# Ledger of designs, part 34: miniprotein binders against Uncharacterized protein slr1840

Target 1, 371 residues: Uncharacterized protein slr1840, of Synechocystis sp. (p73408)
Amino acid sequence: MRQILIAPDSFKGTLSAGEVCQIALDVLAPEFDCVAHPLADGGEGTLEAIANNLDGQWQTVRVQGPLPDQTVDACYLWLPQEETAVIEMARASGLPLVPVGEHNPEIATSYGTGELITHAARRGAKQIQLAIGGSATNDAGLGLLMALGWQFLDSQGQSVGWGGQALGKVAEIIPPVLNAFPQVTVLCDVTNPFYGANGAAQVYAPQKGADPAMVQRLDQGLRHFARVVREFDGFEINFPRAGAAGGMGGGVAWALETKIESGFTAIAKLTQLEQAMAGCDLVITGEGCFDHQSPQGKVVGGVLELAKKINKPAIIVAGQCQLSQTVLPNVLKIFSLVGPDMPLEKALQHPQTALKKRLVQVKQYLIQSQN
Below, E stands for the ipSAE of ESMFold2; O stands for the ipSAE of OpenDDE; V2 stands for 0.75 times the mean of E and O plus 0.25 times the DockQ between their complexes.

## First folded at step 13 (miniprotein)

Design r8 (from r3 with K38R W40M L51W W52Y K67I K74R; at its last look DockQ between E and O 0.11; V2 from the best seeds 0.00; counts 0 for: pae E 9.0 > 1.5, SAP 72.652 > 70, placed apart)
Fold by OpenDDE base, look of step 13:
Structure r8 (fold): chain B 371 residues (1-371), chain A 82 residues (1-82)
Amino acid sequence: as target 1 above (371 residues)
Amino acid sequence: DLEEQIRELLREAEELIKQYKELTEQGRHDEAQRVLYRFMLLISLLRYLAWYLGNEEIYEKAWELLIKMLEIVRELEKQKSD
C-alpha cells in the first residue's frame, strides 16, 4: 500500500474537512504517500473543501444581506481554470447573518445571492455551482432573480418587493434580456416539494422564525407563485427538491433552467474524486457521527459507494461510531475518536488531539497490515 | 437624503445605458455584457427602493430606463443578425 487518499467530511462543530486532512497528513506521512481530498455535501464548508482541492481565488463582494437593512461582505470561490464560480447562498442570504430575534422569512431576501452570481458572471464565469443550504429565506429565489434582472409585478404593475411576502402578490413575470448567462448548477440534497405538507414553508419556515400563521401565509404564497409560473410558461415548479432553501431550488431551476445535483455528486465531479481515488490504494474517509444512515447518504456514504465501484478498500474514522461491527463492503476497519482511552467529553474539548490519537492507531494498523 | 442618493443612482443607470451602447458599437461585447449586468442589478435595487419609499416617480423613472435599455439591446441584437 503506497498511496492513500484522505477524503473526509467535516466533523460538524469540531473540525473542518481540511483540518482533518491536515492532521491525517501530519500523522501518516512520510510513511505513506497521502493525498488530501477534503469533501463536503454542499452545506457548510463547501467552499473551503473545494478551495483545498482546486486552485481557487477567494472573491469578496459587498452585497445585500438577508434583511433589507443589511449589507454583508460575502465571499465566493473563483476557479479560473474551470471558469467556474462556487457560491454559497448562506454567505449572503443565510440564517446566521440574521440577528437574534429578527428572523422573518416574510421579509428575508435572497437578493444578495443574486449579486454574487452577477459578480461571478462579470468575472467571466461559464459555470456556477450554487450551494443553497442554510438559507434565511422563503422567497422562492425571487430576490436572487431580481438581482439578475427578473421583474415580478403585482396586479397594479408595482414591484412585489422582497421576501416570502412577495410571492402571493406576483401577477406578472418579466424575464431579463441577457446576451449570455453562465450555466448554474444548484447543489441540493433535500427532496421537499415546493409547497404543501412537505413543502418549503411547512418544513423549514419554522426554523427561520415563522409562526404557524406565517407558515400558512408563506405556503399560500408558494402555491400562488407556482400557479403564476405555470400560467407564464407551463412549468411545474412543484417537483422534488424545489422546496430547498425556501423554494429557491424550484425558482432557480425554473428561471435559469438549471440542473439540481446532490452536493456530494457535484463536488466529487468538480474535484475529480474518482480520478484521485483511482490513483490510490486506499481511501480514508470519515465524519463526526457514523450511524446506520451514514452508509446510505452524505459524504461518507458517497465515498464508500465510489470505493466499492472501483474496488478500493476504505477506512472510516468517525467522531462517534454507533454501528456495531457492521461489515460494510470494502471497509477494512472503523476507528472511533471516542473510546476507552478518549471519553466523549474529552474528544469534544480536544478534537484535534482525539483525531491525532486515532490516526496514530490507523497508522499502526496499516503498518501491521503490510507485514 | 435617501431620495437624493436614489436620484444619483438613476443618473448612473443612464450612464450605463450609454456605455452599453458604445461598447457594443465598438464590438466590445464582453465589456458590454458586464455593463448590462450592472445595469440590471441597479435597476432592480432602484425599483425596490422606490417601492419601499412609496415613490412612484422614481419607480416609473427606473422602469423607463429599463425599457430604454431593453430597446437598445434588441436593436443591437438585430443589427448583429443582419
Scores: ipSAE 0.017, ipTM 0.309, lowest interface PAE 6.1, mean pLDDT 88
Fold by ESMFold2, look of step 13:
Parts: C-alpha cells; structure tokens; sequence
Structure r8 (fold): chain B 371 residues (1-371), chain A 82 residues (1-82)
C-alpha cells in the first residue's frame, strides 16, 4: 500500500485544487493511502489552498474598493499559529471588483489592500504574505502606502490623490512617523520591471482598461515616480518583478523594505510541502491547462523539481499535456484529461467526470506496478 | 501629545465630510474629489495611529467616519445624475 501525496494546482475555471484532491482521495481509496496537499501559485485559489493545509481563520473586512466611490467586503486568511496573515490584493483592489465598462487604472486605487494589512496587524500578524495577482491598479502601491500612513504631495504641497494619474504629480514623499508594520513578503511570478517597454504599464495596463494614450501616461508616471524615489533615498525601484500589479511590487519593496518572492515557493514553504512529500512514496500533481499552447504552470513545475530533489516518483494529471518538454526523469507517467475519449468541450462541461476517468486509469497503472 | 493630535485629526475629518457635501452640492466636483482624497488619507492615518496605540475606540471612530463619508458620496452622486 503506497502513501500518495496529492499536490495539484486548481484546474483553472473548472475545479479547485481542493476539489481535485477530494476526487483523487475518493477514486484511489481504499487501495492507496492518500494525503491531500492542494497548492496554488499566488493567483486564483491561493487562500483556499492554504486554508485546506493549515488551521486558518477567515477574516472579513469592509475596505475601500478599486474605484474611489466603492467599498467592498474583502476576506483574508489569518493563521494564528504562524502569526501570519495571507492577503490576496485582488479581493480588495482586483479587476473582478470593477464593474463592466469602468476599468480605469488611472483612477483605480490599492488603498483597500493597505486597509487589509492594518486589520491583520491589529489581529496580531507578525508576517504578511501578500499575493498581488489580478489587480485593477497601476498606482505603484500609492494607495496601499497611504493606508499605512504615507503621504505623497505635489509641487504645491497638496495631496496627489489616488490612482495611476497620481504618480506623475508626486514631488514630496513623507513617510509615516510611526513605522511599525508586520514583515511583508510579496508573492508574484511576473518578472516585469517597473517601467519601460516590458514594464507594468506597457505590458499589463491594456488588460486593466488602458488605451494606448493612457498606457503612455501611466508609463511616464511610473518613470517620474521612480525618479522621485531615487532622489528621496537612493532606492532603484526599476528592478525585475517591480512592475507586478501595476508597480505594486516595486512600491512595497521600496517603502516596506521587503522582497518579492515566487508565489509557489512561498506557499510551498508556508504549507511545508517538502516535509509532506518526504513522508510519501509517490506524488500526484496536476493543473487544468486546457489550452495545448499554454506553458507549464509554476505549481506543477515546482512540485516536480522538489520531487526530483528528494527522489520521489511523480505522476502528472493535467487538462492537456505540454509537460513533456520540462518533464524530469522521476515522472512515471502523464495523464491528459483531454484525449480521444474526452474531447475538450466535454472535459470543460464535465470536469469532475473527466478527472475521475483519468484517476481510475492512474489507479489501474499503480495497481499493476505494485504487482 | 498623540492623543491631542488625534482629537484634532478627528475634528478635521468631520470638517472634510462637511466640505465634501458643500462642494458637491455646488457642482464643484473636482474640488470635492480632492477633499475626499484628503479625508481618506486622514482616516488611514487615524486607523494606523489607533493600531499603534492599541486604541480600539479611535479605530472604530475612524471607521464610523469612513462609512458616513462613503454613504454621503453615494447619496450625492445619485443627486448629480438625477
């Protein structure tokens, strides 16, 4: 009887990582002893994956939404044993919160995310894991920092306001007098610098509602803000990953003296993935990449690298397989949900059925390899 | 004295609510928006100071003022459209 770790990403748009684990537990039992370890990469499903692994408490907070005249009820995860809060900025400042037709990164603010941080600090958090995917903003974290007591003034000594439009107005930076924040780690996987051809505005502002003229104004604002930061304390804000979430990566790294880390790496550490994997004989991982042209996800890649590092065999179950290019020697077999017996549209319509069918095949494969 | 400064900040926050209402009713929307931004900055500072001091009453007062302002914003924005 093998002890099997089920360590998947969500099958985006169809099944949560927790649902994938539960289906695997149901199908592989009683023949195999399975341990669920749902994962995420800092995007969709991150809080849920952590909550499935750790004894966490959901906190709901009324905060500023992305639009100035909007409030939202945002949830974050409090982990009292770890004295850690896990916050997804998209729940307070994310694109899904913006009504159709109102997308505008020149006015969208990250202020509500800062409010979640203050609430978590009052709750007792010593550490914040801040996932910044899915933002509506291009304000370099100005809103967040204002919620933490920072002031940004224009050349006339007046507040610059919120949104990406404010960046180009900044002439003076006034840090908070009382600087006692929890340690913040930013979770993201984008590598874009703060500004420029591959920067936050040029690459990501269009999907947040920016037309070409707005993209140029936002990029110019980021460049100006970078100059002001450099003049203020010498910090070079235009580094890899600084452009994440409309410049949030750079802004909080500068102002809060924290670093940006890979979402998968941080989540794997927080949930003790290596220890869980070491206790098992085999790992099953997977993702819902149903577009054959999509690159391999960070969760599957990270699980496979760890499995290789500690000499554990792996099986991959994925929506559609493009994994052969990066498959390591410890991968025993790859199962694709989509195939001749399961067309793409049917798999998307009935994802539980598609996954169950492949996991039955995994079970049969494992039974045969035992004998 | 932080407590004395906080009381002054709370009074300023209440004045900004009044100013926002007056400016919006006069059709001076750009000025009203700047007042709202100043109010939001002040509320953030108040909640930060409340957290630093461990003063739950200040924190709750700042939240009550925030809710009051946002309700006024919503109410007056509807009047602008009507």
Amino acid sequence: as target 1 above (371 residues)
Amino acid sequence: DLEEQIRELLREAEELIKQYKELTEQGRHDEAQRVLYRFMLLISLLRYLAWYLGNEEIYEKAWELLIKMLEIVRELEKQKSD
Scores: ipSAE 0.011, ipTM 0.452, lowest interface PAE 9.0, mean pLDDT 85
ESMFold2 (binder alone), look of step 13: mean pLDDT 81; pTM 0.762

Design r9 (from r3 with E12R K38R W40L I43F L45E L51M W52Y K67I; at its last look DockQ between E and O 0.12; V2 from the best seeds 0.00; counts 0 for: pae E 21.6 > 1.5, pTM E .795 < .8, SAP 70.993 > 70, placed apart)
Fold by OpenDDE base, look of step 13:
Structure r9 (fold): chain B 371 residues (1-371), chain A 82 residues (1-82)
Amino acid sequence: as target 1 above (371 residues)
Amino acid sequence: DLEEQIRELLRRAEELIKQYKELTEQGRHDEAQRVLYRFLLLFSELRYLAMYLGNEEIYEKAWELLIKMLEIVKELEKQKSD
């Protein structure tokens, strides 16, 4: 075995993908030549994962926060070689930026995310990767589009303002004077439509501070906006994934003619995961799924699918693995952080120690397999 | 301080669990349902905030509270059938 690729997801809540890689390097080197390739799914830690793989420059911009009276210093990643900006909307328009007790998706705006896009465009971005997880908003990206020069007017010819409350007031759409915008790719893994029982408001507005009455108002607003868009240019905004980030997936896809890709796929392309994996003899991947509700590893699944495609063996290191080894023929072994020597409680309290212990076992396994 | 905010949310979640139990024991089921809804909202918020901070301890505490609430719900539903 000449080279090992370490391509983990974050251990949600415990360790970043970069930290997992560092621990793996500390344990497996120098006995094995290891390459760290931290991954993400377009959610939290996406910028950090990309920054660890590519030469990037952090950009800090003061922008509008999620609430009208807020300004935030938001950062995004500039990749000068790729002429690409990677933007997390949560840095400008995210739920964590809203003070406790002030969560209100009727007034929360995505305007600051649009300002980040504008800044990136001015810096020369040809491509923008837009991660849209963790939003405070249900404005269908209206604020974002306004920051890009779109106007949304009510029946009296006045601006509709900001937030989910604005959606139901839109009567006229005025596109910006044609400025060449960079190509935007939205990173999205949800399949929620724009409105309805499975739509943005009904599914996600409650966690953003909406009560049942507000959810109904927001859903009606989304329905209204969808009609206005259809009347404007014939576009059907009620498609799978359009409901992402309170309808931003749909709004941005419509207005900017963007692609919506899975977070893993976009990151894997951007970071050249397939090329990195092709140069290695083995891939080690993993996730910290301690929560049964954590979407089981889109990253891990993606890595394993890729490994299978190019005939690379894989090892999985997981917090708790419910996966049977029999499911994937290219998986050599699965290591669980939790075991007889590491109870769940201890693993949760000391994730670094738990991971280190398992990686020592991985090392031993690899040494024995070479003999 | 976001960590302080999260701690306050955890405290509120614990209080909502108590209120749910008390209201249910009093036969005030409609009010208990409203409290449960508020708890679920709060839990969702806590989870997102904990993830954002990368704070496992807070994440686990939030999860423990959810499990506790669900156990109470289950127990109280059994008592109704009984």
Scores: ipSAE 0.000, ipTM 0.180, lowest interface PAE 16.2, mean pLDDT 87
Fold by ESMFold2, look of step 13:
Structure r9 (fold): chain B 371 residues (1-371), chain A 82 residues (1-82)
Amino acid sequence: as target 1 above (371 residues)
Amino acid sequence: DLEEQIRELLRRAEELIKQYKELTEQGRHDEAQRVLYRFLLLFSELRYLAMYLGNEEIYEKAWELLIKMLEIVKELEKQKSD
């Protein structure tokens, strides 16, 4: 009778979006017809969420890792029917690939991400969805662009090399002779500009291993690169969101004429979330938030906004997040994993049990609503 | 190298537990909450590594540290409300 869309984000640190869906299907499916639609916002786990919704082919490619003497086997998702590749830069150029004592955004390169793009283009991709979260780099995408055939030369006519250290050396930009590129969309949810007090280096380079002196050098390199780009073709690279992933947002927007979209919006479009929701009577969404001060999640907010737009009722299952007034319309009920009967400690120790307990309550609520 | 990374993460997690206790006992609650958040991020990383490796020893060690932190949080919050 009732068809229910299960469209959650991951419960970060405890349950993947797919695991949340599976638990919901197990609890609800005998009595309700449920459709799993796990989501992500463009961070880690994005490929898996998309693969659940679309027939894709995992592609594993040996590419340059973030460190110069490192190679990695990185995978991306090829969607032949959509003529689209979905690439997470963190799988080739991400911080988790770098041993903790070796974090250094002055040497880390995005070259391997460019190699993934090249491979996808050769597979026939017309569109690339590029998730740029979790990077180890502060190179403005120089490595990526070099893998695509761009040359960046210093004042002596030599290659500037890789890493954030190269940015301040750039004197000449030589684009590839054949400079037609696939349509690249960057998945980005931060608003930081390219350089400056709120820029890529000042805000994010410390967590990538930069000490204060390195932060200043990286920021100066980004400023210099911005000047060279402006001199080259007039492009103003220091715009909001350009600082994402160590300046990758700005670099690829300039060089590849990319679109920048929120991760949720891009994933929702690609997986046809609106179409799936229109076919259901109710949506259940949720996210893991177990601290008191976390910002509201983009997935839950986006799902609720869409549900409001097409007049679908919603139920929220969340860790212990407080939702703002702006997400309340069309919400029938909110179930928190943490509560008097499920303290924070127990919910973190037994997240599957905590979620199952709340989904049983959701089921009971829905059965009573039929009566 | 992966075993070295895990040992460093475990060591850092133990340091964060100690820091949380000290800051809370000093009444520096905003700083203590930032330390707790950093601990939870390290726990998440250890959990991913344990699942990736299928390593029960890492899983049990990480869980032990989480329980230790949460017991400290619970005990100090109880004393605060008294």
Scores: ipSAE 0.000, ipTM 0.142, lowest interface PAE 21.6, mean pLDDT 83
ESMFold2 (binder alone), look of step 13: mean pLDDT 79; pTM 0.729

## First folded at step 15 (miniprotein)

Design r15 (from r6 with Q33E E34R K61R K68R; at its last look DockQ between E and O 0.84; V2 from the best seeds 0.00; counts 0 for: pae E 7.6 > 1.5, SAP 71.875 > 70)
Fold by ESMFold2, look of step 15:
Structure r15 (fold): chain B 371 residues (1-371), chain A 82 residues (1-82)
Amino acid sequence: as target 1 above (371 residues)
Amino acid sequence: DLEEQIRELLREAEELIKQYKELTEQGRHDEAERVLYRFLLLISYLRYLAFWLGNEEIYERAWELLERMLEIVRELEKQKSD
C-alpha cells in the first residue's frame, strides 16, 4: 500500500477533522504517503474542512449577531473558480456567539446570515452553499429573508421584528421588489419537519435555551407561519428537513426555491473527494462517536459507500465502534479508541494520546500486510 | 427620484433613533419597541437597496445608523440591569 487518503470527520468535542488528519500524517509518514482530506457534514467547521482542500478567499464581514445589541465579524469562504460562496450560519447567527445565560430563540435572529449572502452576491457568487448547523435561532429564516428584502408585517402593517417571537405575528408577506441573489443550497442532515412533535421547536429549541412554555409558543408560531405561507402562495412548508436550524430549511426553501442537500454529499462534491480517493490505495476514515449504541455518522458512512463504489479498501478509526467487518466488506479493520487499554473516561481526557495510540496500531497493521 | 427617496428614508431612520432613546429614557417601553421595529424595517430596506444600486455610500450610512441604534439599545439595557 503506497498512498493513503486520510478522510475523517471531527471527533466531536475532542478533535477537529484537521487535527485528526495532522496526527495521522505525523504517525504514518514517512513510511506511507498520506493525503489529508478532512471532511465535515455541513455543521460548524465546514469552512475549515473545505479550505484545507481548495484555494478559497476568506471574506470577513461585519454583520448583525444573533442578539439585538450585538454585531459580529463573520467570515465565509469565496471560491472564485467555482463562482460559489460557502457560508456557515453559525458564524453570524450561531449559539457559540451567545453567552450561556442569554440563550433565547424567541429573540435570536438569522439576519446576519442574510447579510453574508448579500455580501457574497455582491462579490459575484452565483451559488451559495449554506451550512445551517449550530444556530441560535428559531425564526424560520425570517431574519435572513428580511436582509434579502422580504417584509413580514403584522395586522397593523408594522414589522414583526426579529426572533421566533415574530412568527406568530405575521399577517402579510411582501416579497422583494428587486432580486438577483444567487441560488442557495441548504446543507442539512436532519429530517425533522417544520412543526409538530418532531418539529424544529419541540426537538431543537430546548438546546437553544427554550423552556417548555417557550417551546410551545415557538411551535405555535411555526404553525401560524406555515398557514400564512400556504395562504400566500400555496407552498406546503411542513415537509421533511424543513425544521432544520429552527425552521430555516423550510423558510429558505419556500422563499428562495432552494434545494436541501446532505452536508456530506455537497462537501464531497465540492472538494472532489471521489477523485482524491481514486488516486489512493487505501482510505482511513473515522469519527468521535463514543456512545456504543450510536450508528456510524454520515461522513464515515459516505466515505465507506464511496470507497465501495470505486473498489478501495478502508480502515476505520472511531471513538467507540462495535461494527463487524463482515457487515462492511470493503473495511479491512476497525480500530476503536476506547478499549481495555483505553477506558472511555481516559480517552475523553486525552483524545490526542488515544488517537495516536490507535494510529500506531494502524501503522503496524499496514506494515505487516505489505509483507 | 430613487436617490431622493433613499435620503428621506435615511432622515426617517435618524428620527427613529432619537425617538427610541427619548421614549426608553421616559420609561415608555411599549412605544420604544414599536419605534425600534420601524427602524429595523427601514434599515433592512436600505441595505436591500444598497445591494441593488451597488452604492457603498448608502451601505455605509445604513451601517452607521444601525450601529448607533445598537449602541443606544446596549447602553439602555445596562441601565435596566443596574
Scores: ipSAE 0.035, ipTM 0.537, lowest interface PAE 7.6, mean pLDDT 85
Fold by OpenDDE base, look of step 15:
Structure r15 (fold): chain B 371 residues (1-371), chain A 82 residues (1-82)
Amino acid sequence: as target 1 above (371 residues)
Amino acid sequence: DLEEQIRELLREAEELIKQYKELTEQGRHDEAERVLYRFLLLISYLRYLAFWLGNEEIYERAWELLERMLEIVRELEKQKSD
């Protein structure tokens, strides 16, 4: 009997990776031995995807929110067997937590994300996976680092305060006395440098509520901070991916001496995707990119690359797939949710039905291929 | 003595909360902002110390002081908009 690994991404805005797996199990498991392995790219749904694969404990902690006057109940995932915490910064310092009309990346702080790291350390975390998508902030992680015992002072020896406005005021950096925090791995797929035309402020601050003048101020702040960091320890913070989450990628990489990794790669390692795939005869993967602005193929591409590496055949089930079958020899077939029998509008309104319909076709295809 | 230092930091934090409120009520907003930043630095450092010392009581007290300050900030900002 063919063993099938079901390893999808989320269908953004419609179905979680876990929901996709459940629908696939409902359709395929009566006839095939199926293993669900929901994946994520370090964006939205990352915690849920990991929680579905590993025995995790949800931890809810009251922390400072993205605005200085806010507190939020944020959750993170504790993995006791792996002694690992998985943290999404968006749960503490995310854009959706900011009230409408109050978006201000000059004031928004990452402090609450640092508090989550502290709580994870208290739980005995040896490793922290930090997903940094969906930030409200452009503070280069200053708030986060302050929660970890870093001090940032102005020319008068006073705290620079919160938010992106603080960056241009930093004159002195005081590291924490003890650096016994767990190893932090930053999960990010953006390649933006710290500052400049493609930097954190210029690219991402507008969507966080920055006007053009604020964008310029924030970019100058990032440039200033980069200089201060270079003067402090010689580190060049203006590298690819440093601009992630308003410069948090760079700030955390510098201060915690960590690397920024692909979300997929980190999740695949954590959930032992390769081992799971090695035990199966076929991989079914997919994503629901209905938005042309969504980077396509990160999880799917990673799964396909891995499948190719270990010589496993793959099937793709995608919302809209512009991928030609010719891209990877291991791809048996691509199924699109949207088709002549399922208009885009209907698929968006009824994603479960649309997916189920395609999975029935996958089932039929697999049965025919065995005969 | 680290314990005495922590007690002094807690007392200072409480005093900074009072000063912030008084300055804001007087319309001295720039000075109040400086006091707030001093408080934030102090409370962050105190929480850091408490964490590494394994002193949950001090850690929680520092959090309570932060929440109190943030509540005051929020209340006083609403009064400005009104």
Scores: ipSAE 0.311, ipTM 0.690, lowest interface PAE 1.6, mean pLDDT 89
ESMFold2 (binder alone), look of step 15: mean pLDDT 80; pTM 0.762

Design r16 (from r6 with Q33R E60Q K61R K68E; at its last look DockQ between E and O 0.42; V2 from the best seeds 0.00; counts 0 for: pae E 3.6 > 1.5, SAP 72.952 > 70)
Fold by ESMFold2, look of step 15:
Structure r16 (fold): chain B 371 residues (1-371), chain A 82 residues (1-82)
Amino acid sequence: as target 1 above (371 residues)
Amino acid sequence: DLEEQIRELLREAEELIKQYKELTEQGRHDEAREVLYRFLLLISYLRYLAFWLGNEEIYQRAWELLEEMLEIVRELEKQKSD
């Protein structure tokens, strides 16, 4: 009788969102009619979650990697019915592509991400959803923009080159002539400005391999570039979120007139989460969160907020969850994988078993609530 | 005239590969590194032009030249460690 939407995040490090959905379907059927709707927040697992919800075609493209002397095969998701491509920057310009010890945001380029955009445009994309988490770069998107035909020249009329080192050299900006690109929306959840104490370089460049001296050079380069952009067309690039991905948020917002959206919001819209939820009587959502109790992730929070908005009850299944049921009025019950009968170490070793055990308890709870 | 510019860029890319190899064989490593960087910028601009003009043959040639240069670089790094 009851239709249940299974709308989880991945259980990071143990189970994908799709695996969580499959286990839930296996446990709850046939007693309940379940619909899988795996989700993500714009980070790890985003393309896979979308592919599970929409008829997508994986595209693999040889592109420029983050290091100047590196090439990579990067994939993105083409959604022909939506005329949309979903691109994860990290697959072309991401920090995991760089060997440990070779991390250097002064040389790392976003050029390959721009090449993915051009490939999607040839494929017929009218829209790009660009997830920018996990970048190796601090180049303000200069590499990406150069792949789209922008030129950035120094005072001698020569190309400034790639990487964060190039930002301080920019004296002239020449927009592309040979260019057609889809509308780009950037998926971003950080609020950092372009430069300054809380800016891209000072907060994030150390994790990308910058020592303190390099951080200062990168921040000064971003400040210089911001000044050049303001002189070029009056755009004020140092706004909240502009510092995401080494200044990519600001650079593409300026040059491509794009909008920045939260990752969960964009994915929920693209996969039509609200429509799916409206067709059910109950939502089950969840996330891993095995190592520390902290604020719920953006997927769980977003699902609960939507469920409240359209008057749907919810159940939470999480690795560890310390939320009080009385402060979440649309949440019927919270189930934690870790407990006296499932210690943390055992849950991490056997995550499928741990999840199945709790979902059996969810099923028992739901059956009892019908009677 | 873009066609002539592309042909000149291809010739320059091939010459930069030759120069890199010669400088490295002569032990002039700082100069070789500068040649390599100039090559990388040039070859990426070639890929941009060829792709947007729809010239698949030149696009593939630019990738081939990049791979040729990177193989030389990898071989020379191997010789240094040996």
Scores: ipSAE 0.354, ipTM 0.742, lowest interface PAE 3.6, mean pLDDT 87
Fold by OpenDDE base, look of step 15:
Structure r16 (fold): chain B 371 residues (1-371), chain A 82 residues (1-82)
Amino acid sequence: as target 1 above (371 residues)
Amino acid sequence: DLEEQIRELLREAEELIKQYKELTEQGRHDEAREVLYRFLLLISYLRYLAFWLGNEEIYQRAWELLEEMLEIVRELEKQKSD
């Protein structure tokens, strides 16, 4: 074995993908040629994972926050060689930016995310990767589009204003005079439609501070907006993934004529994961699913699928893994952080120590497999 | 002329801020809200135009006006909560 690729996800709530890579390098690099390739799913830690793989420049911009009366310092990642900006909407329009007790998806706006896009365009971006997790908003991206020169008017020719409350008031849509913005790719892994029982409002508005009555109003607003969009240009906005980030997935896909892609797929392309993996003999991947409610990491699945495609063996290092080896023929072994020698509580308190311990076992396993 | 248009929009934005202050001082909050919505629409469109025209001066001034308006709104909300 000549080269090992270390391509983990973040261990949500404990370790970043970069930290996981560093620990793995510390353990394995003395004995093996190792390459770190931290990954993300387009959620939390996406910018950091990309910044660890590619030469990027952090850009901090003062923008409007999620509430109409606030501004925030938001950062995005500029990749000058790729002429690409990576933007997380949560840094401008995210739920954590809303003060406690002021969560209101009827007034929360995505405007600041649009300002980040504008700033990236000014920097010369040819492409923008837009991660849309962690939103405070249910405005279908209206605020974002307003920052890009779209106008949304009511029946009296007045602005509909900000937030989810605006959706049901839209009577007229005025597109930008100039649409010279770079190509935007929306990164999202949810499959929720724009409205209805599985739509943006019904599924996600409660966690953003909506009561049941507000959820109904927001859903009606989304339905209304969908009708107005259909009347405007014939576009059907009620498709799978359109409900992402309170309808931003649908709104951006419509207005900017973009596709919604898997976060993993986009990041894997951007960071050239397949090329890196082709150069290695083994891939080590992993995720920190300590909670039974954590969906199986799309990163780990994506890495394993790719490894299978190009016929590379894989090792999984996971917080808790209930995956049967029988389902993954290219997986040599699965290592769980939690075990008889490492209770869950200790692993949560000392994730670095727990990971290091398992990586030592991985090292031993690899040495034994070479003899 | 787009350059003249953005100058006109800037003047209108400044006037809307004055109107908002006057309406709020008079306790005419519903009308003030309408003025705020007009301002937000106008200032977003102005920033868009100024950006693509490469007029950095007006782009920056439009941002300053937005910040001023947002500060006024925030101060008024605090006064309602006290």
Scores: ipSAE 0.418, ipTM 0.771, lowest interface PAE 1.1, mean pLDDT 90
ESMFold2 (binder alone), look of step 15: mean pLDDT 80; pTM 0.746

